VH-VL binders against Ras guanine nucleotide exchange factor D (gefD). Designs and how they scored, part 11

Target 1, 231 residues: Ras guanine nucleotide exchange factor D (gefD), of Dictyostelium discoideum (Social amoeba) (q8is19r433to663)
Amino acid sequence: GSNIIAQQITIIDNEMLMAIPPSQFLHKSFSKESKSPQFHDMVSKFNEWARWTSSEILSKEKLVERVVTLSFFIDLAKSCVELGNYNAANAIVGGLNHSSISRLKLTWERLSTKVTQDYDRLLSLFDLSMNYKNYRDEIKSTKAKIIPYLGLFPKDLIAIEEGNDNFTNNNLINTEKFRLLYQTIKKIQSYQQPLFTFKTSEPIKQYLKNISNGLSEEKDFHSISHKLEPR
Short names: E, the ipSAE of ESMFold2; O, the ipSAE of ESMFold2 at other seeds; V2, 0.75 times the mean of E and O plus 0.25 times the DockQ between their complexes.

## First folded at step 4 (VH-VL)

Design k06 (from o09k with heavy chain E100L L102K, light chain S96G I97T; framework fv_ontamalimab; at its last look DockQ between E and O 0.92; V2 from the best seeds 0.00; counts 0 for: pae E 5.5 > 2)
Fold by ESMFold2-Fast, scan of step 4:
Structure k06 (fold): chain C 231 residues (1-231), chain A 118 residues (1-118), chain B 112 residues (1-112)
Amino acid sequence: as target 1 above (231 residues)
Amino acid sequence: QVQLVQSGAEVKKPGASVKVSCKASGYTFTRYGINWVRQAPGQGLEWMGWISAYKGNTNYAQKVQGRVTMTADTSTSTAYMDLRSLRSDDTAVYYCARDLWKYGMDVWGQGTTVTVSS
Amino acid sequence: DIVMTQTPLSLSVTPGQPASISCKSSQSLFHSDGKTYLYWYLQKPGQPPQLLIYEASNRFSGVPDRFSGSGSGTDFTLKISRVEAEDVGIYYCMQGTDLPWTFGQGTKVEIK
């Protein structure tokens, strides 16, 4: 189950990550879709992973099926973390943590305690406090190939760019600012490596590439949620 | 390095309560759960419960439900187990152990001996 | 609760000879995520338990390769290919597939 799907998600995410030219991280090109189409393709796919997660759970009218589906996505996010895919894992956790999902108390109450503890660990990993400290610490300690959470790179690049002047007080180039920008981009490039260990399942891969075709719109999530569990 | 250091031995009378501490160091405290496991003299290992160092939610073993409280203080990276209404059969070495889904309980404290006698 | 049963309860081994410990669970330990959450621990005299094997067959960091775990479903085995003096202690299996987490009753390994 969840492990083969996590592998296919990781193949897709890695193909998209490798397709992003480094230039799309330069001069804030990532701020405009026209200047960073591959970067925005991967951002769009991240949002699709999250929407897919919420939509699938909300599509289950029967409580038993909703519990099974919720449990599946927690297992899937955990599998993604273990494969080094922090990008998709964070997207799935985002979908699980959506208010339309978190309010489904009857569904959450019926999760096994083991799965509930696993979800707690995922929430702590992707906790945004202290600038994603838990996530950053884990990434730093990992020796295996990873797909990092893509959304932190624009944030880091903007923070360096806006937190440091282009020129020193003497109107000289600020070498330290450009060193930090270069180091960040070089780090991104270090993650753009081919996968060697995962086998492609074309039917699953194609389904996952085209998941947006069947998903509920986010604007409808709360209406569906309240229909499933009115209180 | 990663370690869990527990408070010292306790001697209590029946009906009293005991609070054992478990100080974590060398890792991000909120990333792991903390388990409490006890071992009566000459007996095997018995799981007592679990606490999230992140959210503070708990799961207790049925045998101690209603007289145990587990807490975690993130500011000091310290977990606590408070056991009330002590009986002679609560005499045991109490261990804390951290866990994460992959390895289960991989790092254990040195143990705290709790003796309940008149 | 899932009940864990170990056999034998005690084992005396001549140094350099192999040892084998069995662990049986009352329910399958195969989890919906595709993993089997079975662990083996060694408790040396006067010490806390130390992790040897996780997820049925994976050696924990620093554990000598003479230790191996195998099994699936409800039947699991810990093998020591050549028992050494430092291997003396009580061995426990533990399931982490569902709460409460439960241990086998332990197997005491002694040198002859």
Scores: ipSAE 0.710, ipTM 0.861, lowest interface PAE 1.4, mean pLDDT 90
Fold by ESMFold2, look of step 5:
Formats: C-alpha cells, sequence, structure tokens
Structure k06 (fold): chain C 231 residues (1-231), chain A 118 residues (1-118), chain B 112 residues (1-112)
C-alpha cells in the first residue's frame, strides 16, 4: 500500500536533505545551481514528485483506473505527512492541484467522500495563506523527526537578509540579523538527522529514484487531460 | 489548551429551527474540520455530518440531509449547526468534535441539549 | 452504512479484574491506504466521549496502558487489564473507514 511507498520516498528525500552543506543556504547561494548543487537536487526531486503524480493520473485512459490512481496519490500524500515528510507531501499535493488534474471532473466526482475529506485536509495544511501558517504551526508543534518543505527556507533567509541591515544606525554590527540567520541555519541542520526507522526496499527505491523515465512532460498535460475528459 | 465551547440548552417546538454554536480556541481553526454528533436520551451516538473549517465543504448524514446546514466563521473561530423542521425525535445532546485526521475526534465540546416538545 | 455491533451491552466487573469488549463490523474496516480505522471512545457519566484507541490498537495520548485494542478486518476487542473506578462509563467503538461514521451500541461498564 501507500505507506510502504511513502517510506521509500522519505528515505530518498532524507538522503538528499542530509547531503546539503550549510554553505548552500548562505549568501543567497541557493539562487544559483552552481553554488548549491545538492539543494537544487532536492528541489528537482520535489518537482519530479509533483510531475510523477500528475503524469500517472493522466496515463490512465480508463476512468476506473484513473479514479484508483487519484485516490492512491491522495493516500500517498497523507502517508507522507504521517511519516513527517512534508516536502514530498507538498510536492504530491502540487501535482494533484495542477490545472490539468483539477479539471478532471468525472474522475474527482467518483472519489469516496472519505478520500475527498482527506484531500481537503491536505489542502488546508499546505495553504499559503498568512505565510503558510497552518504548515508552520504543524511543524512547530511536532516533536518527531521531519523532512520540512525546503521551499520556505530560501524565502525566510531572503526576508532576513533584505529586511535587516548588516550595521545599526550607530554603525555597530547588527547582531540581531546574524542571530536570525544563525537560528534559521541551525533549524535546517536540526532536520538533517539519519533515518533508521524504515526498511529499505531496493527495487521500490530504484524505481522511485528513476521515475522521470517515461513520464509525460508538463507541457503535454493540457492536451492529454482534454483527450481524457473533453469537457 | 485546545477547547470547544458550545452554546447553551435550547427548547423548541416541532417545526422550528435550532442553531448550535461551537467556538474553538487553542489551535488554528482553519487547520482541522468539525464533526457533529448527537445522542438522543438513553441512546447511542449518531454522526450528523462534517464541515471543513478551511473550505466550508460539508458532508451530511442521509437522515438529516436537506434539514441541516453546517457553517464555519473563520473570523470568530466558530462552527455552527442549523437544524430545521424539528421533530420530537431530534431531541438529543448535540456535540461538536474536532477532526484530528488519523486520530479521529480528539476534542469534544461539552454538548448542547436540544429539547423538541409542544 | 457499516453496522457496528458490540458485545456485551453491559458488563459488571470486580475492581482490579480484567474486562473485554467485542466490536464487530458488517464489513472490513481495512482501508486501501493500509490502515484500519477502528476507534474506541469512553463516555463517563455526564461527560462527552473521550478518545481511547485509534487505528484499532494505538492508545491516544494520556490513555493508561491498562487499555489495549486489538483485532483486524471485522473483529475487534478492547481489553482493560485491571478495571478501576475511573473506568466506569459507556464504551463505544466507531469506524472511520467509510462515511457515514458509525458507532456501536455502547457497552456499559460498571463496578460490582
Amino acid sequence: as target 1 above (231 residues)
Amino acid sequence: QVQLVQSGAEVKKPGASVKVSCKASGYTFTRYGINWVRQAPGQGLEWMGWISAYKGNTNYAQKVQGRVTMTADTSTSTAYMDLRSLRSDDTAVYYCARDLWKYGMDVWGQGTTVTVSS
Amino acid sequence: DIVMTQTPLSLSVTPGQPASISCKSSQSLFHSDGKTYLYWYLQKPGQPPQLLIYEASNRFSGVPDRFSGSGSGTDFTLKISRVEAEDVGIYYCMQGTDLPWTFGQGTKVEIK
């Protein structure tokens, strides 16, 4: 089921998280791939999780199979949240929210009401309102090991860099700015912990590491979606 | 501390309507949905429906479909259940309960007694 | 609708002795996501229900370890290894696999 696949996704995401040196978060290095290759590897995989989600649903020509696949990915995102992998969960939700997927009315109306409620809960968790308040509250309250949504750290670091001068009005070092930067980096490092609670399934892990093979390109999603459900 | 506080007891005549409130505190209201469950005197628990505090989507039990409206006011962190065309068999204690996802209904309101009699 | 049937409906227990409550569902509670959505609630006199067990066997936070849940498919059991005075009340099983959510009839547990 979806829990076994979520475990393997979490192993993959944690390996990438562990590989990111702190220097890739300094001096806006994350804005250039040449200065932040490990950070960008994880961002690329995030986008791959999203594209995988959309592509798999769109690959199902039969309505029954498409409904099963849509339900599976909602359950998978839920399983990722339960394992503390908010990065992959947000990516999968992004794939489900793609305009070419959300328009599939015949498919969406066939979901069970329980799965529909689960999807609503996922949307509320990753809602961007009030600077991702629901997500940030979730992360702050949890005490277990997690894999955070990495996309918020560049946003937070840029806000600290641009919102604070290096020197005070008295030409003294602005120690509060550097404390805020240090706290953010330490927070990221606190998530960079080994993950030993799941058993690796090498066949599943290798499939997931190579999911880009054979996936439809995002530019083709619209055409495929309209072929499946013309209305 | 997470808490759900409901409005006080109501006495209604058959054919009237009742609106029960459920005010949430101690958590971000839009994060979790609200279930409504009722319990007739001396009887078991009966699920009535669910509302998303995020999108306002609802699911109603078939028995009350068409007579119930559940709403959520995010500015006051309050959920409402409006039950119309009351019958004597709607006499019950009405509970709201937070939907804590995989954990189920973890926090319940104190209950609101609704009595329907002539 | 999934019908939940509890046995017994009433149980008198000598303090310190074990108690066991059965809950049977009219269809499997195993969900396609690999989980079994079976819950146990306790309603003490004059109080709203309180959560004891989620996903058939997991104790909710703050629930004493004398409570344990077990079972799968359609057959489930709540055990209290040593009944105490504070455990008096009505116990309900509930399924959360398929809407509408449904409860068992309740099992009243009281002290002899």
Scores: ipSAE 0.258, ipTM 0.723, lowest interface PAE 5.5, mean pLDDT 89
Fold by ESMFold2 at other seeds, look of step 5:
Structure k06 (fold): chain C 231 residues (1-231), chain A 118 residues (1-118), chain B 112 residues (1-112)
Amino acid sequence: as target 1 above (231 residues)
Amino acid sequence: QVQLVQSGAEVKKPGASVKVSCKASGYTFTRYGINWVRQAPGQGLEWMGWISAYKGNTNYAQKVQGRVTMTADTSTSTAYMDLRSLRSDDTAVYYCARDLWKYGMDVWGQGTTVTVSS
Amino acid sequence: DIVMTQTPLSLSVTPGQPASISCKSSQSLFHSDGKTYLYWYLQKPGQPPQLLIYEASNRFSGVPDRFSGSGSGTDFTLKISRVEAEDVGIYYCMQGTDLPWTFGQGTKVEIK
């Protein structure tokens, strides 16, 4: 089942989250890989989770297998949310929402109604409207261990940096700007906590760590998608 | 405080229509769907359908398919259930309930009594 | 449609005594995601239903610990370890594994 795979994904994501020093969020260091290698490792893995999702669905030539695979990834994203891993869940939802996947009408219409309902809930959770309000509300109300969607922190930090001057009109330090930056970094640090609850499956973990091997390239996704469902 | 507040009781003749409202407060309306469940006098609970407050997608129970329309108005945080071609066996209390994913229906409206009599 | 069958349909209990309600489904409620979507609701007189148990055995927030759910597959049980006056009402099981969501017939619990 999807719960065991979600657990291993969560172990992997948490190891990367724990490895990011706070300095990689300072002075827009995240904009340059040489200054933020651990941050970029986690961003790269996020993109791998998304590409893995799309590639696996596209690898299924038979409709029945493709429907099963699509259903599995929806259940996997749901399991990630239930474990508090919003980062991987959002990556998987991104892969499901990729244009090469969303166009597969024959596949989507064959999902069970419960799985379709679960997907709607996932889309709602990660909806962009009102600055990810649904996601941000979810995170506030959750008291357990969370692996947050990492991509929002650079967005928030850039908005603070560009919305505020470093100095006031009389050359004093703008303390409000630095208070806002501090709050954001403390929030990131509050998520950097050890994960105690899951047993590592070394075979599954190693497979997931090396998942890019054998995946179709994103540049090929649309061509493959058209061959599977030409309309 | 999360709550669902429904419109008041209705008395209708057979063949008429009824539209029940369900106003949500205390949470982001588009985050969760709304179920509609009815209870005929002296009877158990019967699920009628579900609507996504996010996309407006619906799933209807077969027994009411073709006679029911469920809608959601995000600007007022209000869900609606419109039941047409009413019959005497549609007499029931109609509930809206928030669909809270794995938890099921966690918050219910107070119910709307619809009486259909000739 | 998955048929949900409750027994007994009515139960009279002396306060402080245990109560047990059975719910059986016409097919397994185990979902491919590894979860069993069986719920218990209580409808007190004159009130809407309230959620007691989700996923067969988990108490919902604020539900007293005298309520417990158990079971898997097709056989499920709700137990009240010591019935109190406030527990009077009709208890429903519901499945959320396959549409349409379906309820049992209800079990009316009364005080002797």
Scores: ipSAE 0.258, ipTM 0.718, lowest interface PAE 5.4, mean pLDDT 89
ESMFold2 (binder alone), look of step 5: mean pLDDT 94; pTM 0.953

Design k07 (from o09k with heavy chain N57Y E100S L102F; framework fv_ontamalimab)
Fold by ESMFold2-Fast, scan of step 4:
Structure k07 (fold): chain C 231 residues (1-231), chain A 118 residues (1-118), chain B 112 residues (1-112)
Amino acid sequence: as target 1 above (231 residues)
Amino acid sequence: QVQLVQSGAEVKKPGASVKVSCKASGYTFTRYGINWVRQAPGQGLEWMGWISAYKGYTNYAQKVQGRVTMTADTSTSTAYMDLRSLRSDDTAVYYCARDSWFYGMDVWGQGTTVTVSS
Amino acid sequence: DIVMTQTPLSLSVTPGQPASISCKSSQSLFHSDGKTYLYWYLQKPGQPPQLLIYEASNRFSGVPDRFSGSGSGTDFTLKISRVEAEDVGIYYCMQSIDLPWTFGQGTKVEIK
């Protein structure tokens, strides 16, 4: 069920997070794949989680099966949040919130109320407004190990870099800028710990690692969506 | 401190409407739904409905469907329950309760007594 | 609608003695996400309900360890190992697996 799959996703995400050297967050190295290969591996995997979510739902021609699959991915995202994996949960929500999926009104109308409430909570958690305020507030309140949403690190580092000069008005080093950069990197490193003790299911883990081999291309999503529900 | 504070007691005539407010503080309002639950004198708890504080989606109990409207104002962190065409059997204490992802209804308002009498 | 049935409807307990309340649902409260959507609430005289137990067996923060919840599927039990004067009130089980959310009829616990 969704708990076992969420555990395997979390093992994969944690292994990838731990593999990123801190240097890949320095000097905007994350902006070029050649300078930040492990960071971009994890970004690629995030995009695969999102594409997998959309692709699986769109692969279901029968409405009943599409409803079951949509419900499954909402449960999966919720399970990821409960395990502290905000990265995969946000990726799955991104896949669910893709315009090719959100337009499937017949599918969404048939969700149980519990699942609809769960999805509402996920949308609230990952709401982009106020610089991800809801997400940031939630991760501050948690005392458990988490895998944070990876995409906020580049955004925060760029904001610090571009919002603050390297030198003060009298040509001295801006120590506050470098303090903020250091604290951000230190925070990232605090998440890079081997603290998950979930049992590995090798077949599921291998399936999830190689998930891209069976996915529809994003460019085809709208075409498929309109064939399933042409309204 | 997480708290839900409700509006004061109301006395209404049959056929009137009542609007009860529930002001949230101490948490991010849009992260939690709000349930409305009522309790007639000497009776048990009866669920009235639920509202998303984020998107405003609602689900109402069949017994009050068509007579109830629930709304949420994110700018004031306040939820509202508007009950119309009041009858004597709507006399009850009305509670709002926060709908927690992990804990169910974990924080409750103090209650609003609504008396419907002629 | 899912029907929640509590037994007994009332219980008089000598202080320090244990109490046990049963709750039965007309349908399984176990969801495919691995959770059981059953909760226990206590309503003290003149107060709103307060959460005691969530997801069948987990004590809510601040709830004394003398309270415990157990059960699965359709049969659930709330136990108080040693009833104290502050435990007087009406106890309700609730399900939130399917709409409408439904409560048991309540169990009144009073001191002898």
Scores: ipSAE 0.344, ipTM 0.734, lowest interface PAE 4.3, mean pLDDT 88

Design k08 (from o09k with heavy chain N59Y D99E E100S L102Y; framework fv_ontamalimab)
Fold by ESMFold2-Fast, scan of step 4:
Structure k08 (fold): chain C 231 residues (1-231), chain A 118 residues (1-118), chain B 112 residues (1-112)
Amino acid sequence: as target 1 above (231 residues)
Amino acid sequence: QVQLVQSGAEVKKPGASVKVSCKASGYTFTRYGINWVRQAPGQGLEWMGWISAYKGNTYYAQKVQGRVTMTADTSTSTAYMDLRSLRSDDTAVYYCARESWYYGMDVWGQGTTVTVSS
Amino acid sequence: DIVMTQTPLSLSVTPGQPASISCKSSQSLFHSDGKTYLYWYLQKPGQPPQLLIYEASNRFSGVPDRFSGSGSGTDFTLKISRVEAEDVGIYYCMQSIDLPWTFGQGTKVEIK
């Protein structure tokens, strides 16, 4: 079930996270794929998890199968959070929250109460209000190994870089700016630790690595959505 | 410290309404749902409903559907249960309980006694 | 509605002796996420219920190891390896897999 798949996703995400050299977070290198190939590999995989989620749901012409698939991805995102994989969980929630999916009212109204409550909790966790306060508070309280939402690090680094001058009003080096940049990078490095508790299922891992094979293009999502549930 | 503190005891006449409050502290209010559970004198626990402190979505038990309203005020971290058209069989201790994704209903208020009598 | 049935309804136990409470659900509490949505609560005299066991077999924080939960599907058991004076109260099983959430009728545990 969803827990075994979540474990394999977490193995993949952690291998990718550990492969990113710290230099790819320096001097806005993350803004260009040529300067940050491992970082962009992980960003590409994040987008692939989201697209996989939307594509799988939209591939189900029968309402019953669409409800089962929607329920599965909510369970999968929840399992990812429970394993400490906030990155994949947020990617899946992003796919579920895509406009082509959120508009499928007949599908959503047929979810069980439990699954609907689980989705509500996932949306609360990844709510963007107050700079992702709910998410940031929860990861600060955990003592277990996690895979953080990768997308917040470039945003934080850019905000520090552009929100603070290199020099103070007295033409002195702004040590606070450089302290914040260093601590953000150091925090990223603290998450780059091996996983020892999950057993690899090679068939599932290989399927998940090659998930892009057979996915629908995002440009087609709206059209497919409206054919499944008009209006 | 994680706590849920409820409003004080109420005595109401049949046909009146009662509004019980449940003030949360020590955690991020919007990350947890709130359940309402009642217990008539000498009887077992009966689930009344659930509210999302995040979206405000509600689910109510059929027995009270149409006469109960649950709300949550995020600015004061307070949940409310408003029960209308009170009957003698609504006499009970009413509990609010935080619903954790990980543990279910893990923290409970101290209870609010509601007595419906003439 | 899912019906939760507890047996026995009352237990009188000599201090230090074990106690066992059964809970049966009218349908499976196993969810597609791999979890079993069965919980055990203790209500001590004059107090609100307190969580003992979540997801059938996991002890909640601060709960003594003399409490254990077991079971799957529709049949569940709560065991107390040695009953102490502070364990007196009413024990409830509860399911949250399907609306409405439902409790067993309760099992009263008292000391001889």
Scores: ipSAE 0.579, ipTM 0.812, lowest interface PAE 2.3, mean pLDDT 89

Design k09 (from o09k with heavy chain D99E E100G L102R, light chain S96D; framework fv_ontamalimab)
Fold by ESMFold2-Fast, scan of step 4:
Structure k09 (fold): chain C 231 residues (1-231), chain A 118 residues (1-118), chain B 112 residues (1-112)
Amino acid sequence: as target 1 above (231 residues)
Amino acid sequence: QVQLVQSGAEVKKPGASVKVSCKASGYTFTRYGINWVRQAPGQGLEWMGWISAYKGNTNYAQKVQGRVTMTADTSTSTAYMDLRSLRSDDTAVYYCAREGWRYGMDVWGQGTTVTVSS
Amino acid sequence: DIVMTQTPLSLSVTPGQPASISCKSSQSLFHSDGKTYLYWYLQKPGQPPQLLIYEASNRFSGVPDRFSGSGSGTDFTLKISRVEAEDVGIYYCMQDIDLPWTFGQGTKVEIK
C-alpha cells in the first residue's frame, strides 16, 4: 500500500536533500542549474512526483480505475505528511491540483468522504496565503525529522539577499545580513540528516527512481483529460 | 491550549429556529473540520454533520437535511449550526467537535442545551 | 449506514476489577490508507465525550495505560484492566470511515 511507497519516496527525497552542498544556496546559485546541479536534481524529482501523479490518473480509461488511482495518490500524499515528507506531499498535491486532473468531475464526485476530507486538509496545509502560513506553522510545531518543501528555501534566501545591502553606510560588511543568510543555511543543513526508521524495498525504490522513463509529456495531459471526460 | 467554547442554552417553540456557535482557540482553525453531534435526554450520540473550516463545504445527516445549515467564519474562528423548523424531538445537548485526520474528533465543546417545548 | 453495536449496554464493576466492552460494525472499518477508522470515547456525567482510543488500538494523549483497544475489520474491544472511580460514565465506539459518522448505543459503566 501507500505507506510503503511513501517510505521509499522519503528515502529518495532524503538522499537527494543530503546530497545538496550548502554552497548551492549561496549567492543565488540555485537560480542557475549549472551552479546548483544537486539542488536542481531535487527540483526535477519534485516535478517528476507531480507529473507521475497526473500521468498515472490520466492513464486510466475506466472511471472505476481512475477513482481508485486518484484515491491512492491522495492517500500517498497524506502518508508522506505523516512521515514528515512535506516536499513529496506538496508535489503530489500539485499533480492532483493540475487543471487536467481537477476538471475530471465524474472522477472526483465518486471519491469516498474520507478521501475528500483528506484532500481538503492537504490543500489547507499547502495553501499559499500569508506566505504558506499553515505549512510554516505546522513545521514549527513538529519535533520529528522532516523533509521540508524545498521550494521555500530559494524564496526565503532571495528575500534576505534583496532586502539587505552587503555593506553598511560606513562601507563595512553588513554582519546582520550575513547572520540571517547563514542562520537560514544552518536551518537547511539541520534537515540534512540520515534516516534510521525506514527499510529499503529495492524493487519499489528502483521503480520510483526511474519513473521519468515512463512519464507522458505534460502538454498531452489536456488532450487526454478531455478524451476521458469530455465537456 | 486547544478549546472549543459554545453559546448558551436555548428554549424554543416548535417551528422556530436556533443558531448555536462554537468558538475555536489554540490551533489553526482552517486545518480542522468541525462536526456537530447531538444527544437527546438519556439517549446516545447522534452525528448531525460536518463543515470544512478551510473550504466551507458541508455534509449533513439525512434526518436533518433541508433543515440544517453549518457555516464557519475564519475571521473569528467560529463555527455555527442553524437548525430550522424545530420539533420536540430536536430537544438535545448539541456539541461541536474538531476533526483532524490523525485523531478524528479529539476536542469537544462543552455542549449547548436546546429545549423545544410548546 | 454503518451500524455500530455495543455489548453489554450496562456494566457494574467492583473497584479494581477489569471491564471489557465489545463493538461490532456492520461493515469493515479498514481503509485503503492502511488505517482502521474506529474510536472509543468516554462521556463522564455532565461532561462532553472525551477521546480514549483512535485507530482501534492507539491510546490518545493523557489516557492511562489501564485502557487498551484491540480488534480489526468489524470486531473491536475496549478493555480497562483495573476500573477506578474516575472511569464511571458511558463508553461509545464510533466510526468515521463513511457517512454518516455513527456511534454505538453506549455502554454504561458503574461502580458496585
Scores: ipSAE 0.640, ipTM 0.827, lowest interface PAE 1.8, mean pLDDT 89

Design k10 (framework fv_ontamalimab)
Fold by ESMFold2-Fast, scan of step 4:
Structure k10 (fold): chain C 231 residues (1-231), chain A 119 residues (1-119), chain B 112 residues (1-112)
Amino acid sequence: as target 1 above (231 residues)
Amino acid sequence: QVQLVQSGAEVKKPGASVKVSCKASGYTFTRYGINWVRQAPGQGLEWMGWISAYKGNTNYAQKVQGRVTMTADTSTSTAYMDLRSLRSDDTAVYYCARDEWYGYGMDVWGQGTTVTVSS
Amino acid sequence: DIVMTQTPLSLSVTPGQPASISCKSSQSLFYSDGKTYLYWYLQKPGQPPQLLIYEASNRFSGVPDRFSGSGSGTDFTLKISRVEAEDVGIYYCMQSIDLPWTFGQGTKVEIK
């Protein structure tokens, strides 16, 4: 079921998050893969979760199997949120919201109302309006260990870096800029904690770590989508 | 601090319509759905329908389908249930309740609005 | 629709004595996400329902430890280890695995 798979995804995401040294968030190092390899490993895995979601749904030629698979990924994203893994949940939602998937009207129409309600709440959670207000409010209210959506850290750090000079008009170090950068990095580090209660399923974990080998390429998604539902 | 506050009691004649409001506070309104549940005098709880506070999608119980409209105003964090062509068997206390999709179900309820339909 | 059946429909309990309410669903409430979508509510006289138990066995915030929920699949039980005067009211089980949400018919708990 979706809960054991969500647990394995969370173990993988947490291992990757823990591996990112703080230096990769300094001087916009995250903007260049060569200067932030661990950060970009996690970004690549985020994109892989999204591509896996789209690819699996598109691999189902039969409508009934496509509906079951779509329902599974909505449940999986919800399970990830419940485990505190906002990163993978957002990646899966991204895969579900891909235009090659969202156009499959016959598939979406056959979802149960419960699953449709769950997807609606996931879309609300990850709504980008007001600088991800719903998501930011959600994570502020939780006391549990979480894996945050990694993509917001570059946005916050760039805003601080580009919105503030390194030196004041009198050529003195801008203490406020470096204080804001430090606080943001300390916040990121607060999320880099071990998981103690999750059970590892080595076969599932290895499958998920090497998932890209079986996936359709994104360039083929629209072609496949139109063959499944020509409208 | 999370609460739902409903509008006051209504007395209506058969064939009239009633619009009940449910004002949310203390949480992010668009993150949760609002359910409407009614209770006829001395009877049990009956689910009426649900609305997404985010997209406005609705699902209505078959018994009231065609006569009910549920809406949500995100600017005022208020949900509404509009029930038309009232019959005497619509006499009930109407509750709004938010649903919490992490498994809590309906965890916060309004105080209820008594709707009496009589001639 | 999923039918929820409660037994008994009424209980008269001496203060300090235990009470037990059963709830049976017409189909399994265990979902593929690993959760059981069964809830217990208490409606005190003149008040809206309040959540007591979620996901069959988890006590909601602020609910006294004398309340416990158990069961799986289609058969569930709410137990009160020692009934107090404040526990008087109507108890409902509810399922949210499939729409429409459905409630049991309710169990009225009164003091002898």
Scores: ipSAE 0.233, ipTM 0.713, lowest interface PAE 5.7, mean pLDDT 87

